# VHH binders against tRNA dimethylallyltransferase (miaA), part 15

Target 1, 307 residues: tRNA dimethylallyltransferase (miaA), of Elusimicrobium minutum (b2kdr9)
Amino acid sequence: MTIIIAGPTAGGKTDLALNLAKLIGGEVVSVDSRQVYKYLTVGTAKPEGEYKNGVYNVDGVNYHLVDFLDLDKTYNTGSFTADASNTAYNINKKGKTAIFAGGTGMYMQSYFGGMDVLPKADQALRAQLADIADKEGKQSLHKMLSEADPESAALIPSGNLHRVMRALEIFKLTGKKASELRTNGFADISQNNFMVYIEWDKEELNKRIEIRTQGMFGGMLKETQDMLAKGYTRNSPGLRSLGYAEVIDFIEGKKTKPEALERIVILTRQYAKRQRTWFARYKNMYKADGSALNAEQILAEYAAWKK
Below, E stands for the ipSAE of ESMFold2; O stands for the ipSAE of OpenDDE; V2 stands for 0.75 times the mean of E and O plus 0.25 times the DockQ between their complexes.

## First folded at step 4 (VHH)

Design a1 (from z9w with S59Y; framework vhh_7z1x_3)
Fold by ESMFold2-Fast, scan of step 4:
Structure a1 (fold): chain B 307 residues (1-307), chain A 121 residues (1-121)
Amino acid sequence: as target 1 above (307 residues)
Amino acid sequence: QVQLVETGGGLVQPGGSLRLSCTASGFTFSSYWMNWVRQAPGKGLEWLSGINSGGSSTYYADSVKGRFTISRDNAKNTLYLQMNSLQPDDTAVYFCAKVRGYSGWDLFDYWGQGTQVTVSS
């Protein structure tokens, strides 16, 4: 038994999921690539909780797949699907419903639809790979591919830079070999799962993002200073979370506070837009009005969907 | 039914003080971070101050640091904002808003009706 709650950042997914979990005696599984990290609570919008019997607990609800990963570690779709499978199994073993809540659409697709999803182009990664090819030649990238994905390397000529880069990009972003992934099509996960999408008016959501960013800045600053003091850097995977580079720029005197806040707001709005674009692919979602969220109504809709 | 009711606004002279109160009902007040937000005439929303669920951590916008003090009484389900050294620029409608920790800042679901503060002679 599973329920999926999706929606944009700043959209109310957490409160809806917690209220629903309380109504049915369920537990929440976070679908978020950044909330996995320890120490980063404010900038990742991780729910404030405490550990009870070794499990992160938010207001009486067990909240899984948050607050467990060191900032130097990476997390990808493969890690998520393995952890989510084990977590859902344990929740179901207790006779409880797992509520999956988050905005990381690729994680949802990978877990519920399998590993048929391909990541979009990562311009920063492509720039890094292009720099390697420029300095060391195209053969250097093919050698990297031979080490990461020998089967793809056997099929892709070393001179085909575009195909070699794509295969490396897939491996670096997902931890899965391009040779192992299906390249055509992915399941509409909303066909076989009760999936809620929280809809917001664009301008209303943008206003919420702006005010939220103002409130979050001080806490992000303290977290960032503490992490830098521990020896982490802007290149630590955890500190690549949205907004932390801008906070580091402020600490280093490269941005004023208003400049850092403005940039974080812009990046957060762009993230929300990418989430809306991603979830538009699912055609059988129940669309909930963000301004009038009602967990009891969602539960009634779930009961109707099951019949 | 979730409700937030702000009181304590009014007309005050520059340099004066006001204490705002926000009474909460319909939810477990002690489980939520509480915030004060204002909207001046013709301006957007400005976040002023936040307090964690237990009251041990408080946060302030630079514009109000040293002048305003946020506090809460979980036994009374009441949030407070003590405002000192008021300036004409503090003229605004003041709202309290609940959030569930930092993740809850994603949703200012329940805002009160607001209370008008006017700083003028």
Scores: ipSAE 0.388, ipTM 0.740, lowest interface PAE 3.1, mean pLDDT 86

Design a13 (from z9w with G50A; framework vhh_7z1x_3; at its last look DockQ between E and O 0.02; V2 from the best seeds 0.00; counts 0 for: pae O 9.2 > 2, placed apart)
Fold by OpenDDE, look of step 5:
Structure a13 (fold): chain B 307 residues (1-307), chain A 121 residues (1-121)
Amino acid sequence: as target 1 above (307 residues)
Amino acid sequence: QVQLVETGGGLVQPGGSLRLSCTASGFTFSSYWMNWVRQAPGKGLEWLSAINSGGSSTSYADSVKGRFTISRDNAKNTLYLQMNSLQPDDTAVYFCAKVRGYSGWDLFDYWGQGTQVTVSS
């Protein structure tokens, strides 16, 4: 049995997932590209927990695919898909329900939508591609992609360096086009899976994001300072997570606290918007009111869905 | 050893002005945010103003905005607070503090002995 909980950042996914897991004896699989990083807890909104017998545990619930990756390492859709497959298998083997909870749409789609296993990231290759982008511009990489995989180039804006690089990486490592590895068309994963979307009023969510950002800044600051003291830099993949650059700017005296906060809020709102847009493509989701989330209700809806 | 020494305090009449100075030593002054805070009798510490390492960004508490101006001379390792239109409510001990942030006591690394400012007719 599998349940999917999706929604925007600051939307309450984690709490709902945990409550649901407690009710049905499930375990949570995080679908978040940033919560994978060790030590970064506050800034990534990773639930507080601890490793017990090799498994991250949050208030008695096993919470998977969080807090395991070094800040200098990268994590991609392929990595997630592989790890999620193994994790889900183990959860099911135990007779427990896997609850996938998160806001990283591409990860969700990759796992449930049947994307081919993608190669692991090659750091050396990425460095080379990044160097090209720095020296020759982002358009140069996009051009390379257009030559290698025109379909991907058509879909990926040149300004999205990460996606451009990934598509090129796939091609260079496997000889296959990223576009060919995509399932024939957009697979609506909500057709075959019980998928919950936490819905918020836009203005209410924006307010929530603002308050949340204010509350988390102190923790982010401490985290960032600790990581910098350990030798990590703003270029470390983990510290490229949303908000940490602004915190570093603050630490370095480039931004005031209000400036940093404002920027983080803006970036977070933009991200939430992108998430909303992404998940709107799924047509069979159960829409749960974010202001009145109830795990028992979700379970009831699941029962109805299963019939 | 980090040292901060505040000077420039004194007795002034309402509407008057004072300029406080803070001389820093024992650390790379130019690399850190600096702040002014004050403590009035019977009250807690109040954050007043902050300036970034380079001096390009400043912030003020609402209580002093428009009246106080923070500045710094990194070549002299000195922090300044120009205080205009002083009021009796501004009476306090003023401290320069090596902190990164607003009004958070947990962010204070070091501060000096303070300088007394008394506004009275």
Scores: ipSAE 0.012, ipTM 0.229, lowest interface PAE 9.2, mean pLDDT 88
Fold by ESMFold2-Fast, scan of step 4:
Structure a13 (fold): chain B 307 residues (1-307), chain A 121 residues (1-121)
Amino acid sequence: as target 1 above (307 residues)
Amino acid sequence: QVQLVETGGGLVQPGGSLRLSCTASGFTFSSYWMNWVRQAPGKGLEWLSAINSGGSSTSYADSVKGRFTISRDNAKNTLYLQMNSLQPDDTAVYFCAKVRGYSGWDLFDYWGQGTQVTVSS
């Protein structure tokens, strides 16, 4: 009783998911590391909704795992897996279908695959940890590891900066302790789930990202100004969402508006390319043409897949 | 089938006014954000204005702010663009665009052929 909708940013995932949910009386679970944050709607492409009976509701459809996290909090693979498990259980308990929709592939893999994906090195995070070690000493990082993952800390000497940093990196990126990860065997989640991937011609998607970014800028600017007025900063986890650093640079006079827009477009196109590369690993997806999305057709394909 | 039909373009002198209309069919108009976009000869698409599903929130590109006004009539499935103080640089084909997601920014979905606006003496 589960449908997965994946695709690149600006690909039409939200509209397809909502239209499918209306046809089958289902509910949507967002698979997006950014839409979890409160106040950030435009830059995260969070669907316009309102709370009904304590649940975020978009045009009559309950939309889960959006709009609940303060900007000062982190959200990671472990947090997603726990929240998604509870949410899907409650949807299925009501006799409804859970429609998982989003572009955060690592979250989908962790939840549906039942095995943890070991993250690649994050150079920005490594630079941050290296700066802490330089300013506060190697013992500071080992102390952080002792608090996050006592078992790994007991096995890794405090002087082995590389191993300490790797264990902390794993914890910060996945929310799971290196000592607890299940990393044997990649599961092709498209083999056991009805999984839709929305395909776009690269040049057509790139043009639409450009026009979309122009339209989004004003709303992102207002959101960013409001968040800075509330005391959040460029270092707040929520404001690390794609595009907001560029908007802050504009507010601070470090970038002109054209420079900020150009950078956001580049970053968004790079994100779409990374999503395309990630989802290419799944061999049994139903591929939907982004220029001709039809929820009734997707539902018919799901019915055929179940047989 | 989703269809957007733009009307109201034409030839106008600098400083003049025009009112564009976009009639929507094949989808629940009142559930979607609507946008106006233009394309000048030999140039790329330029976003001009957006309006939310209920009409309570609007936004504008700096190039048209204070001169253009976006509005909608959900009972008539019609989007409008009131254009005042027109300049030669406003010469373009004007398109209305439905945003595919209810978020207003998921994907621009074009079904219209546009309406030509020419600002010239």
Scores: ipSAE 0.520, ipTM 0.806, lowest interface PAE 2.3, mean pLDDT 88
Fold by ESMFold2, look of step 5:
Structure a13 (fold): chain B 307 residues (1-307), chain A 121 residues (1-121)
Amino acid sequence: as target 1 above (307 residues)
Amino acid sequence: QVQLVETGGGLVQPGGSLRLSCTASGFTFSSYWMNWVRQAPGKGLEWLSAINSGGSSTSYADSVKGRFTISRDNAKNTLYLQMNSLQPDDTAVYFCAKVRGYSGWDLFDYWGQGTQVTVSS
């Protein structure tokens, strides 16, 4: 049993997920590319919790896929689908409902859309391909791709070494073309999954983002100062999360506090707009009014949907 | 059903003090972070202060730090804002806001109706 909660950043997803989990004895699986990082709690709006029995717990609810990744590590759709699969299996094995809550639409699409899990990077193979590119040129690798996977070669420019190497790596590791392993189209995951989308009037959400950013700034500043003191930098993957570069600019004297705040608000509103555009592609979501979220009503809709 | 009622506003001379109260009903007050925000004439909403559910952690906007003190009494379902050294640009309608207490920042859930504070000579 699975409930999916989607919505824009600052839209109330965490609160709704926790309330639902409490009502049905479920557990939450975070669908957020930034809450995976340790230490970055305020600026990523990570729910405050503590570990109980080795699991991050928020007010009595097990909250998965948060607060585990070092700031020096990257996290992507492949990592998410593997972690989500294991997590959902374990939750369902206990007879509990998994409540997937977040705003990273690409992660939801990857896990729920039924796409193949791509093989992990093979560093030895990548080194071999990089050596060929260094000695024989990027065009040589693209020619190799044309022979192995002509559909991918038609879509990937020869100058894009990263994408050319990735497609070749997939072929050499699996014996299958990258074009065959990925879905070539967008699957409407709302057709076969109960999915809630938290709707907001755009102007009202924008105003709430501004107030939220004002309140968060002090905590973001402290987090950023602590991480810089530990030796992390603006280039650390975790510190590339929304807002932290602007806080670093403030710390370094490159921006005043009002300038940093204004920029964070703009970026957050832009992110919320991209989320709205992404989720508009799902046609069968239950749309919940963000200004009046009602977990009991949503559970009634879920019960009806299961019939 | 949820209600937040602000009281304690009024007219004060520059340099004066006021204490605002916010009485909560219709929800479990002690489970939520509480905030004060204000709206000055012709301006948008400004966040001022936050206090966690237990009252052990507080934060303040730079514009009010050192002059304003947030506190709460969970037994009385009441949030307070002690405002000292008031200046004319503190003139505003002051609101308390209920926010999800687990992270403190997901989204402001509900505002009170507000209480007017006017600072003038």
Scores: ipSAE 0.209, ipTM 0.669, lowest interface PAE 5.5, mean pLDDT 85
ESMFold2 (binder alone), look of step 5: mean pLDDT 83; pTM 0.834

Design a14 (from z9w with G50S S59Y; framework vhh_7z1x_3)
Fold by ESMFold2-Fast, scan of step 4:
Structure a14 (fold): chain B 307 residues (1-307), chain A 121 residues (1-121)
Amino acid sequence: as target 1 above (307 residues)
Amino acid sequence: QVQLVETGGGLVQPGGSLRLSCTASGFTFSSYWMNWVRQAPGKGLEWLSSINSGGSSTYYADSVKGRFTISRDNAKNTLYLQMNSLQPDDTAVYFCAKVRGYSGWDLFDYWGQGTQVTVSS
């Protein structure tokens, strides 16, 4: 069996998932594009754990799909779907319940819905691709597309920068070729899965994000300095995680500390809003009050749901 | 039931020192990051310092770095804040805050009434 716990960043998903796992003897599968990376713990809000029998363990609970990916590696919807499938199979083979917990809605939809999700525009990625085109020419992007999606490259002229960038954006964000996408028939995954959404008052969540960012900055700075010392750069996929570019800007003297903090807060609040908008599309979720989370109540709701 | 009780506040002259304590109960203290946060009259909350579960890593706001020291005694379920070279601008209610959950930054709550620190001559 499977339980899904979703909610905004800073919303308490980890605590709820761990407490629920303890009650049912389950294991947690992280649905988070950032927590997969090694070394980045503070800025990704990775749960504090240790390895037991080769598995990342948080307070007695096996916690999967965290802390395994090098910062130079890209992780996307295709990678997640493959890893999540294998992980859920192994959890279920042990007779245990898999609890999927996270805020990366596209990953949840692609895995549980079995359909390709067409990603929205990623302004940071588009800016990066536009910069490559400006410095190296439009042919450089078309060559990247030829390597990633030869069929799309054959159909899209190299001079059509907009179409080339869109096809590359799709591949980079989903791991699936634009030429092979199946985007029809959106599945409401909350219809066939017990899915919890942690709700927060917008102003209360915004206040928590502000204080959290202040507290996280020192740890993120230390992590970033260590990674740069190891030869990683602002172009390393892991360091593209929310907030680290702003920390690098501070290190390089491009932003003051207050400017970096203000930008991280703004970006984090925007991310929380995008998560709220994404998850509003699911019509059969159980809504849990973020200020009064109770794992025993969630378990009772789950027992009622599965009848 | 989770409880955090702050003590050690009071009136002190500029340049003086105080040590705040926070006694924790109702959870496994040694498994959680702990924080100190303050609120000055008419101001918002200001994060001051964090300490990891084992006490090996500490972080400070620029306003208190070099003057304040955070520490913990896991055997006594107690968090400390040693405050030196106190300034009038340090006047505030001080709260200890537990991070909610095992992620050091997933969410945190302040559970006590706080302890008042007044710095004046």
Scores: ipSAE 0.292, ipTM 0.681, lowest interface PAE 4.1, mean pLDDT 86

Design a15 (from z9w with N35H; framework vhh_7z1x_3)
Fold by ESMFold2-Fast, scan of step 4:
Structure a15 (fold): chain B 307 residues (1-307), chain A 121 residues (1-121)
Amino acid sequence: as target 1 above (307 residues)
Amino acid sequence: QVQLVETGGGLVQPGGSLRLSCTASGFTFSSYWMHWVRQAPGKGLEWLSGINSGGSSTSYADSVKGRFTISRDNAKNTLYLQMNSLQPDDTAVYFCAKVRGYSGWDLFDYWGQGTQVTVSS
């Protein structure tokens, strides 16, 4: 059996997951696109742990899919679903429960929904495609789509630049044809899984994000300086994690410390809002009050759910 | 129930010193990062200092670095803030804060009642 714990950044997901794991003798699988990276601990809010028998361990609990990826490598929904499938299989093979905890909604949907989610818009790629259309005409993009995805090209008129560009964007970002992807019927993963969502008052969460960002800055600065000294750059996938570009801007003299902090706070609040919007699509979640989290109560709700 | 109680505030002249204490109960103190945060009248919250679960790692805001020292005694479930070279701008209510979970920088989920520090002649 599987338990899913979701919620906004800075919402207490890690604490709830670890306390639940201790109560049931389970293990945690992180659903977080940034905690996968090595070296970036402070800015990603990676739980404090140590390696035991080759596995990252947090206070006696095995914590999977953190701290393994080089900063130059990308991680996507396909990588996550493959790693999560193998990890959950091995946890269940040991007779233990896998507790999936995180805020990366696309990863949860991809793994539990059994369907590929569509990639987010890539503004740089869209700009490149728009430039091709401007210089060579809309027919040029439709020809590219016809070569990459003939089925989509047959369905989408050559004059519909937006639809043509989107289908090409999907192909270029995922290597999969838009015609092969089905997202019209996103599965409500909360219907077939015990799924907890940690709710916070918006103003209280925003206040806590601001204080947390102030405290994290020094550690992020040290981590960023160390990574730049190792030859990583602002274009390294790991350093594109939320907040690190602003730290680099500070190091390079492009932002003062107050300006960097203000920008990180804004971006973090926007991320929390996007998470709230994403998870609102799931209609059968158990909603837990973030200010009063109780692992024993959640376990009782799980027992009632699985009967 | 989680409880944090701050003590040690008071009136002090510029250049003086104070030691704040925060006594914790209702959770395993030795497993959590602890922080000090302050709020001056009419201003937002300002993070001052943090200390990891074992006391081996500390961090400070630029405004207090070199003047304030954070420490902890896990046997007594107590967090300390030694404040030296106090300035009028240090006048604020000082709060002890617990971070939720096992990340040092996850959500600050509990606050004490606070202790008032007034720096004036």
Scores: ipSAE 0.419, ipTM 0.773, lowest interface PAE 3.3, mean pLDDT 86

